# VH-VL binders against q9umr5, part 387

Target 1, 268 residues: q9umr5
Amino acid sequence: SYKPVIVVHGLFDSSYSFRHLLEYINETHPGTVVTVLDLFDGRESLRPLWEQVQGFREAVVPIMAKAPQGVHLICYSQGGLVCRALLSVMDDHNVDSFISLSSPQMGQYGDTDYLKWLFPTSMRSNLYRICYSPWGQEFSICNYWHDPHHDDLYLNASSFLALINGERDHPNATVWRKNFLRVGHLVLIGGPDDGVITPWQSSFFGFYDANETVLEMEEQLVYLRDSFGLKTLLARGAIVRCPMAGISHTAWHSNRTLYETCIEPWLS

## First folded at step 18 (VH-VL)

Design pn138 (framework fv_nofazinlimab)
Fold by OpenDDE, second read of step 19:
Structure pn138 (fold): chain C 268 residues (1-268), chain A 122 residues (1-122), chain B 112 residues (1-112)
Amino acid sequence: as target 1 above (268 residues)
Amino acid sequence: QVQLVQSGAEVKKPGSSVKVSCKASGGTFSDYAISWVRQAPGQGLEYLGYIIPIFGTARYNEKFQGRVTITADKSTSTAYMELSSLRSEDTAVYYCARGSYDSTGYEPFDYWGQGTMVTVSS
Amino acid sequence: DVVMTQSPLSLPVTLGQPASISCRSSQSLVYSDGNTYLYWFQQRPGQSPRRLIYKVSNRDSGVPDRFSGSGSGTDFTLKISRVEAEDVGVYYCMQGTKWPFTFGQGTKLEIK
């Protein structure tokens, strides 16, 4: 039998968005128990990410307990960060494949049409002012806002991303790294036509330097220092990168070709 | 110069709801936290919650168990605080306040409204 | 929740004399960025609160230099070097480090 699949949604999202994904899984892997976690839907997805991590943890623990052979995680957009944190804080998770579906794994710093809708003013350059404060950090979007022009503020004020990345020292860094490394495979999915994740390479742990030049994963300090285990995972062949062009952000979970190419192979 | 003007005094019955408005003037962006604080007669200040309008949602003090709803209309630069299932102990002056930015970063509560008295009585 | 404890709750002062208000937090108010988000507010009779001090010791514009804030970690103090008649009112400390943000009980300053 196939291992259970747990799905975590993204910002302003709900379980309804994954109806096509469920169909694909059912067709190609009949009998798979798929659970789309209906937590922190809609505007509730703006709650602090650590709060979300705790809620999702409570939901996945029973599922994992009933699946001694392991489970697969499919985590979309903001959900990918939630899942990474989840795997970092859980010392007893049994995740075989962690599928990060177009997630801003290295943070977000974009002013796309999508973000303009959320932020009516061109706030890309100014969002750091509110986000890197106690008031801003109570919202999920600020928890992974990564301003390359204010790296000091990011490192010091980010209450989520900087911590799970091990970019700021904290007493749990070693343990979180150990826990995260329990994952069988890290499947990174994203693409240049996403239109939301900025830069799109963030889905592959790439990100801007101070000049807004995109550097790849292997050039990042988190990788070079192996602060949360990326270098170790790559060395043992546990990282899979699956880039795909021609897919918009809201279509990653509803594209059959993407599913067959990047998701299905890891649903064993 | 920023000004916050709140709606007028309210008299409500227990179990009803009240919605207080706070209109900001003086030309501002939507990336300020608008906080709501109340003060019962002769008592101290209590933090209800706050909204950052660009995010479209608020952060609430869990003490109120979901009775408080804070919203913002960016088109009119107006924030709202609605309190449902009113009780006598909800009788208080309700204040809105807005933050500002300086060279050191974001600082809340730089500007205050004049307050709105809400009386809950049978 | 972080509990803010002020002392004294009542502060009678002679005009021209100094005044001191203490504020203690139940846990450290140092944020991850190294700042301490401790605020002092003044509320004169019949008026809205007014921010006097932000981040422990920064005085707001228009606030007389008679007012000063100090402290670190969990212990903070607001001082008035020479109390004037216009200083009558209630003073509150507030922490903005950990949600939910909380106020002290208030200290009522009166003239003897």
Scores: ipSAE 0.925, ipTM 0.967, lowest interface PAE 0.5, mean pLDDT 95
Fold by ESMFold2-Fast, scan of step 18:
Structure pn138 (fold): chain C 268 residues (1-268), chain A 122 residues (1-122), chain B 112 residues (1-112)
Amino acid sequence: as target 1 above (268 residues)
Amino acid sequence: QVQLVQSGAEVKKPGSSVKVSCKASGGTFSDYAISWVRQAPGQGLEYLGYIIPIFGTARYNEKFQGRVTITADKSTSTAYMELSSLRSEDTAVYYCARGSYDSTGYEPFDYWGQGTMVTVSS
Amino acid sequence: DVVMTQSPLSLPVTLGQPASISCRSSQSLVYSDGNTYLYWFQQRPGQSPRRLIYKVSNRDSGVPDRFSGSGSGTDFTLKISRVEAEDVGVYYCMQGTKWPFTFGQGTKLEIK
């Protein structure tokens, strides 16, 4: 029947956020085994992303082993970056559909609703000061903070995203690319009304240049160089882009129309 | 000028907890990280953890994880370090220290508090 | 964890003579950004530590020019060109390149 589904949550999140998603899957694909991983919940989601990757890796191995037909990943927000790394570091993953649900795949440059709540003044222009240091890189948000006005600092100091995107060299890059390319489908979901992921096109591998003009995936050096396989996946017909307007950041996992349009078709 | 003022000395029984405060003046509280370091009598320096107030959470040395909690209160410009399940080996001077941010980046430990002696004895 | 090893542990020195303290790390302290996050601190008796040197060789404001830091990779040195009575205390190196951040065991400088 249906392949099992593994769900990875985002920043300051937990499994409870996916109750509607589970309802939708049960309605359209009854009998699907859905596992929402309860690791790095709440403030623990600020742990370094490589630490989270290791913890989630340990959790997904037995699930994949029990599913020789393959599994699907649904990875929300920051969780999409965790899943990017899982697909690269696992020599033996059997992921069919990787569904990236409003994840900052090229990084984040903008205040989150959480940061605005804590601080009335926008802090986006100042985060580079702490993030691009060994001190800041012990927090997940700094691992994918991508200040387009300090791109040299991002490239040199990012301990996670710059490496996983092939923007800075790494000894394991060739193996990571080979492993990532085993994925059946890369389903990218996001939209202009998200309000948290900035720029929202980061969910589709677009990002700001130094003038804060968005350049789409096909204009990115990582795509042009095929650093981790995006160009190869696109040529293979394995990349699906599913933008949708009218959806706020906390609603991607609870919108029925979004589910039916962008997620349901990829849950074989 | 920047100054860090810590709470006074504490004498605690084994198994109890202690909460040390570190009040910052001069400069913007949210612009820097605050580290906690301890020094047992006649011994060297040991790193407990640090907090970046803007993220609302701290990073702990695994040796103390589960026993140490570091928090910050922006409204009073005060950081706190709480250590639970105290043992005689926790007898030490506890220091807070901050770093600062400028156009060239982050520099840690530019100012230190005066230290708080915590004695764990029955 | 990165282990920081200082030598000597005890450094008796004559007033006006130079003093040198070694600090070795178990791993390279060069971060991916090209910076080396190696720091030197001074702790006078009964006082809090104070930062003398940041990023290997940069002297903090208010620190006398007789103090200098040097080194690269895994080998670092703090030098005092002319030891003065006020320099008595314990000197610590620290690495901030890899978590958990670690200190050397300290070098006690005393006048002969």
Scores: ipSAE 0.823, ipTM 0.918, lowest interface PAE 0.8, mean pLDDT 91

Design pn139 (framework fv_nofazinlimab)
Fold by ESMFold2-Fast, scan of step 18:
Structure pn139 (fold): chain C 268 residues (1-268), chain A 122 residues (1-122), chain B 112 residues (1-112)
Amino acid sequence: as target 1 above (268 residues)
Amino acid sequence: QVQLVQSGAEVKKPGSSVKVSCKASGGTFSDYAISWVRQAPGQGLEYLGYIIPIFGTARYAEKFKGRVTITADKSTSTAYMELSSLRSEDTAVYYCARGSYDSTGYEPFDYWGQGTMVTVSS
Amino acid sequence: DVVMTQSPLSLPVTLGQPASISCRSSQSLVYSDGNTYLYWFQQRPGQSPRRLIYKVSNRDSGVPDRFSGSGSGTDFTLKISRVEAEDVGVYYCMQGTKWPFTFGQGTKLEIK
């Protein structure tokens, strides 16, 4: 039978957002046990990412234990970063496909539609002032805020993303890399019309240089140094890239064509 | 002139709740964070939590988790601290304090409110 | 939690003489960015606290230059070169490096 699927939601989100995804999975892989984790919903998604990782870890352990043949992760937006850390901190995870659905894997630099909508004050150029402080790092969005004009501050102050990407040293880096490399497939999904993830290539481990020119994954130091295993995974044939135009940020989990093209093939 | 003005003193019974306000003037409300600190009579300062209004949520010290709620109303430039299930040990002066990030980096506690005395007695 | 310990708790001083207050943290206050988030506050009787020093040694505008902060890692000092009558009050150190943020217990400065 099909491996269980665990779904991790994103910023200002909840399990309700995935009802269409669940319908698609049920149609193409009937009998699949799908668990959408109902933790850190809505504004609670702003809790520090390490706190969220701990909570989601406690929830996924019993699910993985019941599925000796393995599980799949579908991790949306900010949830993709939670899943990155889960795969690194768990010595015994049995994840086959990690499906990263428009997640800012190299960080975010751009006013999010969520922040702009809730508070019509743009802070793109000034958010680094609060984010790269102990106060700011107690909020998830600051954990992956990556200002390319203050890369030194990002590298030194980020309590989460710079560490899991191996951009700053950590005592556990070697173990985190070993654990991450246990994953069967890393499926990266995203696209130019997302409108929230900035740059959209962050979903594929690309990011801005100091001039805001996007450098793709293979030009990143984290890839070249193989800091957490991207180069090894690519050489193994384990990285899948599935870009799709015409999809807005809130539509990735509810577009049938996207599901059939990018997600369905990886749900064994 | 930057100023934080808090609501007046309150006397509450055990088991009730209190909501203290902190109205800010002299800046855009979203350009700073608001911390709440209390001081029992003759005692030191104790940190309760803080809110960054642009994120719309607050961070609470573990001791007060489940009892304290910090909110912000941008339309009135006012922050609120509500403490429930009051005990005699909650008798204290409650302060709001501002931190600004409109310069290079974040600096907390640049301005303080005048304090609000909350007395919990039966 | 990071514990902040001040010494002395009571500091009687003669007008015009120097005063020194120590603050020790149970863990290093150097954040990963190289900054030390150590603050000093003054509270005069019946008044709100006022920030004197931010990030170990930087004086706030309007704070007299007789006040100075110094230290590194886990050991910090607030010095008043010549105590004046208006300096009477309680002085607090605070760390903002690691959540939850914590205050020292306070040092009461009083004139002999």
Scores: ipSAE 0.817, ipTM 0.915, lowest interface PAE 0.8, mean pLDDT 91
Fold by OpenDDE, second read of step 19:
Structure pn139 (fold): chain C 268 residues (1-268), chain A 122 residues (1-122), chain B 112 residues (1-112)
Amino acid sequence: as target 1 above (268 residues)
Amino acid sequence: QVQLVQSGAEVKKPGSSVKVSCKASGGTFSDYAISWVRQAPGQGLEYLGYIIPIFGTARYAEKFKGRVTITADKSTSTAYMELSSLRSEDTAVYYCARGSYDSTGYEPFDYWGQGTMVTVSS
Amino acid sequence: DVVMTQSPLSLPVTLGQPASISCRSSQSLVYSDGNTYLYWFQQRPGQSPRRLIYKVSNRDSGVPDRFSGSGSGTDFTLKISRVEAEDVGVYYCMQGTKWPFTFGQGTKLEIK
């Protein structure tokens, strides 16, 4: 039998968005128990990410308990960050494959059309002002806003991303790293035509330097310092990178070719 | 010269709802936190919640969750506070307040509205 | 929740004399960025509150220099070097470090 699959949605999203993914899984892996967690839907997805992590933890614990052989996580967009944090705080998770589906794993610093409707002003240049404050950090978007021009503010004010990345020292860094390293495989999915994740390489732990030059995962301090286990995972062959062009952000979970190429191989 | 102008006094019956508006002028609107604070007669200040309009959702104090709704209309630079299932204890002056940015960062509560008296009585 | 405790709650003062208000928090108000988000507000009779101090010791524009804020961690103080008639009102401290943000009970300053 196939291992259960748990799906976590993204910002302004809901379980309904994954109807095609469910269809694909049912067709290719019949009998798979797929649970799309219907928590923090819509505007509720703007709640602090740590709050979301706690809610999702409560939901996945009983599922994991019933699946001693292990489970797979498919986590889309913002959900990918939630899942990474989830795996960091859980010392007893049994996740075989963690599939990060177009997630801003290294943060967001975008000024795309998708975000412009939400942020009519020069968000890219000015969002740090509100986000790196106690008031801003009560919203999920600010929890992973990563302004490369205000790195000091990011490192000191980010209440989520900087912590799970181990970029700021905290008493749980060692334990979280240990917990995260329990994952069997980290499958990173994303692509240049996403249009939302900015830079799109963030889905692969790439990100801007101070000159907005995109550096790859292996050039990041979090990797070089192995602050949360990326270097270790890569060394043991546990990281899978699956880039794909021609896919917009809202289509990652509904593209058959993407599913067959990047998701299905890791469902067992 | 930022100004916050609130809607007029309200008299409501228990169980009804009230919606107070707060119109901002003299600056941008979307990237500031607009807070709602109330003050019962002869009592102190109580934080209800706040909204950052660009995010489109609000943060609420636990005491008021499920009963208070804070919204913002960016097109009119107006924030709203709606309180439902009104009770006598909700009788208070309700204030909106807006933050500002300085060289040290973001600071809320720099500007205040004139307050809106809401009276709940049978 | 962080509890803010002010003392005294009533403060009668002679004109020209100094005044001091204490605000204590139930936990440290130092944020991860090293700032302390402690605020002081003044509310004159019949008026809306007015911010006097932000981040412990920064005086807002238009606030007389006779007002000063100090403190760290969990203990904070608002001082008025020479009380004037216009200073009559209620003063509140507020913390903005941890949600939910909370106010002190208020201190009523009046002239003897």
Scores: ipSAE 0.926, ipTM 0.966, lowest interface PAE 0.5, mean pLDDT 95

Design pn14 (framework fv_nofazinlimab)
Fold by OpenDDE, second read of step 19:
Structure pn14 (fold): chain C 268 residues (1-268), chain A 122 residues (1-122), chain B 112 residues (1-112)
Amino acid sequence: as target 1 above (268 residues)
Amino acid sequence: QVQLVQSGAEVKKPGSSVKVSCKASGGTFTDYAISWVRQAPGQGLEYLGYIIPIFGTARYNEKFKGRVTITADKSTSTAYMELSSLRSEDTAVYYCARGSYDSTGYEPFDYWGQGTMVTVSS
Amino acid sequence: DVVMTQSPLSLPVTLGQPASISCRSSQSLVYSDGNTYLYWFQQRPGQSPRRLIYKVSNRDSGVPDRFSGSGSGTDFTLKISRVEAEDVGVYYCMQGTKWPFTFGQGTKLEIK
């Protein structure tokens, strides 16, 4: 029998977005119990990410308890951050594969056509003003907004990403790292044609420096310091990077080739 | 000069709903928090919630048990506060307020509307 | 929720004399960025509230220098060095550090 699969959606999403993924899993791994968590759907996905983490935790605990052999997580977009945090706060999770599906794992600093209504050019440069305030941090988008030109504000005001990254010291950093390292495999999926995740390398823990030059995961301080376990995971062969071109952000969960290449191998 | 102009006074029956508007002028609209605060007669200020229009959703004080709905129309630079299942204790002046940016960052409540009196009576 | 407690609730003052209002929070108002999001508002009779102070001690534009804010952690104070007739009204402190943001009960300043 196959291990249960838990799916966590992204910003403005719902379970309906994953109908194709469910179909693919059913076809290739018949009998798999797949649970798409219908929590914080639509506009509710803008609620603070820690609130979401708690809600999703309550939902996954029973599922994990019934699956002593372990479970797989497929977490899409913003959901990937929720899942990473979930795995960081849970000292008893049994996640075999954590599949991060086009998630802004290292944050978002985007100005794309898709998010233009949220992040117009002028807004991208100024969003730090509201996002790095108590008022802004009550919204999920601000929880992982990572302005490379205002690093101090990010490090000090980010109430979510900076913490789960271990970029800001906090009393739970060691424990969260330990918990996250319980994961069997971290599967990072993303691509250059995503059009939303900015930079797209964020899905692979790459990100902008102060000159907006994209640095890879191995150049990031979080990796170099192994602040939440990336270096350790890589060293033990637990990180899988699966880049794919030609896939838009809203198609990651509905592309058969992507599924077969990047997702299916880790659902055994 | 930023100005917030609210809709006129309302008289409502218990159980009904009221929707108050707050039109902003004299500046941008989308990247500021618009807060709603009410004040019962002779009482203090109570925070209902706020919206950041570019995000399209609001943050609510859970005390109101989901009776408050705050929305924003970016095309008209107007924020709305709707309160449902009205009770006599909802009788109050309702204020909208907008934040601003300074050299140190974002600060809310820099500008206030004139207030809207909502009376709930049988 | 963070409880904001003001004292006194009623403050009769002689013109030209100083006034002091205390505001205490049930928990620290220091945010992760090191700032303390404590605000003071003035509401004159029949008017909308007006922000006087932001982040403990910063005066808004147009606010006379006779107004000053101070404090840290959980204890804050608004001071008026020389009370004027136009200062009559209710003063509120507010915390913006932890949602839901909350106001104090208000302090009614009157002239003796």
Scores: ipSAE 0.925, ipTM 0.967, lowest interface PAE 0.5, mean pLDDT 95
Fold by ESMFold2-Fast, scan of step 18:
Structure pn14 (fold): chain C 268 residues (1-268), chain A 122 residues (1-122), chain B 112 residues (1-112)
Amino acid sequence: as target 1 above (268 residues)
Amino acid sequence: QVQLVQSGAEVKKPGSSVKVSCKASGGTFTDYAISWVRQAPGQGLEYLGYIIPIFGTARYNEKFKGRVTITADKSTSTAYMELSSLRSEDTAVYYCARGSYDSTGYEPFDYWGQGTMVTVSS
Amino acid sequence: DVVMTQSPLSLPVTLGQPASISCRSSQSLVYSDGNTYLYWFQQRPGQSPRRLIYKVSNRDSGVPDRFSGSGSGTDFTLKISRVEAEDVGVYYCMQGTKWPFTFGQGTKLEIK
C-alpha cells in the first residue's frame, strides 16, 4: 500500500489550506494516511525556523516509526525550508519523496502580500537592517531573507538558511549532508506566476546575483561545492523539476492539474 | 524630537490583566523595534519581549510566554504590552524602549519611555 | 540563558577619581557576523535607564567622553575616567547576542 504523507504548511498558514490536496490524494491513492501538522499556525509561523524544526521533528518521529517502508513529505512555501532542515538534522528519517511546493530554497528578496497586509509602507530594500541582527533572526522571515545587495550580511548573520545551504560553515555540516542525502527524491515545484516567492526560481535553487540577474541552481556555489548534496542528488537522478505557469502562491495545493503532473507520480 | 510616552500607573488585583501603552512621536514607527523591560522595586532589569511592527508579531521571553502579549498599532504609533494572570511578583515599573540604526545595523534602546508602575495587590 | 555577572555590585568612588565596572558573560558574545552585542546602561535614581555604550565600545550620542567601554569575548569593562556627582546611579551590562537577552545584576556607583 501507499506510504504515509506528512504535510507541512507555510507562513501565516494552517491545515485548512490543504483540504483540496487531501481530496486529490484520496482520489488517486485511496487508503493513504495523510497527516497535516497543526503546529506553528498563523502568526506562530513567524517563530524562529530552528524552533519550528524542533517542534515538527517531535511530531514526525512517531509517524516515521510506524512506517518502516518510508514516508513522503509535502512541504509548502516556508514549510519547505522547515523540511530541508528536518531532513538534515534527523539521522534516522525514512523519507522517500520530499515534495517542495513553491518554497524559497535559496531565500526570499521581494515584497510579499504578508508584509504589505501588515504594514503597507514596508520596503524590501530596508529589511536587511533589522533582519541581519540577533533581533531579526528570532523571526522566521528573517531566517531566509536573502538580500542580494548585502550578501555578506546574509552569509554572516543568517542563523538558518545560510547554514542549512552550507553557505556558511557549521560543525554539523558533514552529518547534515549525509542525512539529507538519504532522501529518495527531491521534487521541486514552482513557477513564474507565483507572485510571492521572489525570485520564483528560488524554488529551484536559483537566485539573484548582485545585479538582480537570476543564476540557476547549476551556477550556484552551493551546487558547485555540493555543500549539502544537490550535485550528488542530481547525478543520482533524484532531483525532479516541475515548473508550472499560471499558478499563484496560494493555489499550489489546490490545483488539480499541478497535483496530477507534479505531485501524484511521487506518492508511491 | 523622538519621545516615548507611556500610560499612567495601574493598581491591579491578583489574577487580573494590565495593558500598558507606549506612544512614539518623531521618526517612522515601522523603522524600529519596540522592547519591553521591567524592574521590580529595588531590583534589576528583566527583558519581557519585543515587537518588530512590520512583522506584526512579537518575540517573548519564555519566562512570560502565555501571559505576555505585545502588539503595535501603526495608525496611532503606539505599542502595547499586556500581562495577564497577574501575581504580586509582577509588581514593577514597566518600560518601553526603541532602537536605532548605526553603521553596522539595528541597535535597541536608543530612547526609553518614562516607565509605568504596575502594582499588584489584593 | 546567558548569565551576565557584574563586579563590583557596590562601587564607592571619590569625586574626580576613575571608576571601573566589570561584566562577564557565561559564554562568548561574538555573533556570527563578527559583532559583539554588549551594551551598557546608566540608571540615575528615579529615572529611566539610558544607553551609554552599544556593541562594546561605541559611545551613544550625548554621552560624555569620560565614559568608555572595552572588552572581548566574555570579559567587558565600563570605565569612567573621572567621576562626577551626576554619575551616581546603577550601571547595567546587557547581552543581545543570544535570545533571551539578559542583563547583569547592576553595579551601584556612590560618592564616598
Scores: ipSAE 0.818, ipTM 0.915, lowest interface PAE 0.8, mean pLDDT 90

Design pn140 (framework fv_nofazinlimab)
Fold by ESMFold2-Fast, scan of step 18:
Structure pn140 (fold): chain C 268 residues (1-268), chain A 122 residues (1-122), chain B 112 residues (1-112)
Amino acid sequence: as target 1 above (268 residues)
Amino acid sequence: QVQLVQSGAEVKKPGSSVKVSCKASGGTFSDYAISWVRQAPGQGLEYLGFIIPIFGTARYNEKFKGRVTITADKSTSTAYMELSSLRSEDTAVYYCARGSYDSTGYEPFDYWGQGTMVTVSS
Amino acid sequence: DVVMTQSPLSLPVTLGQPASISCRSSQSLVYSDGNTYLYWFQQRPGQSPRRLIYKVSNRDSGVPDRFSGSGSGTDFTLKISRVEAEDVGVYYCMQGTKWPFTFGQGTKLEIK
């Protein structure tokens, strides 16, 4: 009776990270079929996001086909960007709730402890040099690297985020917008103590300007132009914002209070 | 000046694996990416993959999926290319080549290694 | 995969005469940033390749001005205004716009 739930993990992650989330869902919505996708695990999460979107698309098609009443997506960290693209490229998705769990929806710009495993020497100000090239764009992290001091390079060279956000034109933009707008609810979750997603407001479509001052979603050009449907969704009452303090990046999928407050209400 | 020095020639049996090294000197290892390219005797160039050492992982040409592994050791400024399940068709000279990035952007193939001949025969 | 096609495959040239090598791609090599990631390499017998031209027409330092690259979209040309003995070798074009990166089959320049 409950709609199936599909879970998409994040950078350097795997399905094992969601064991607590599955326990919470089973307690509050017993009988829910939860599928945690075991694709692009660990270092494979650095594969280009468009390649990941294709792989996840192939995995979700049969699940959606067997659930005519609809499905829910829970997409963590980088996985939230994969799910953004899935909703745009799938002409026939039946997603009710898209739950974006601390995902860098407007991009990432920051040297965090999590990313320092990837590059021990601080590269925040220098990553634009390699990321905004065809070579850099073959890695997922460069697909959503959004340097606010080189916004022109981001807009022109990003092969993924600038396109799905409608910040640069694409032949499929109209179809992508139409498909995305079929979603029932866009549930945005994040918080100031995440420690990885920088700025944390990226999880709510806020982002830095050239002075590293955060501008919220309603001040973003993509919202004002309604490039992929954010303004339309907000007007429909379909966007839910659920910020929570005190939660670190690796704890979003294992905090009971977060689950009860921000996730549970959207799992019909 | 910048130099890329590769390991010596190898003769391998079908089904075995080979690991070729490429040691960089001059410049900082984190300031460039390393590509691997091969050339069968009398044939053209074929792109295998590349690594950006600061990301700790590589991108591989799908043709070699599951057989090629490219790694880098920042402490020794050395990149490695390992090719498994060797076939006679893998007989080739294997080259490493660097690309650098700075304020002007990324430019590939500014320096090449001398090449490593890998012969696969029984 | 983007297919890179060179012509001619064999180019016999008299010393001091011009030489021209064509390279065609199966799709446009213009990246979204407006740059065209087309490269030309020279490989002398028994040596590693060396980059001559980057991004269609930019000559690497140390490369003689007799070498020039031109073209746009899918059609590119490498010209040598006056062939010298040291120019003998195989010339390759390469695209770096779309993964996987691919080379042309090569053009062997020989003295007649």
Scores: ipSAE 0.795, ipTM 0.907, lowest interface PAE 0.9, mean pLDDT 91

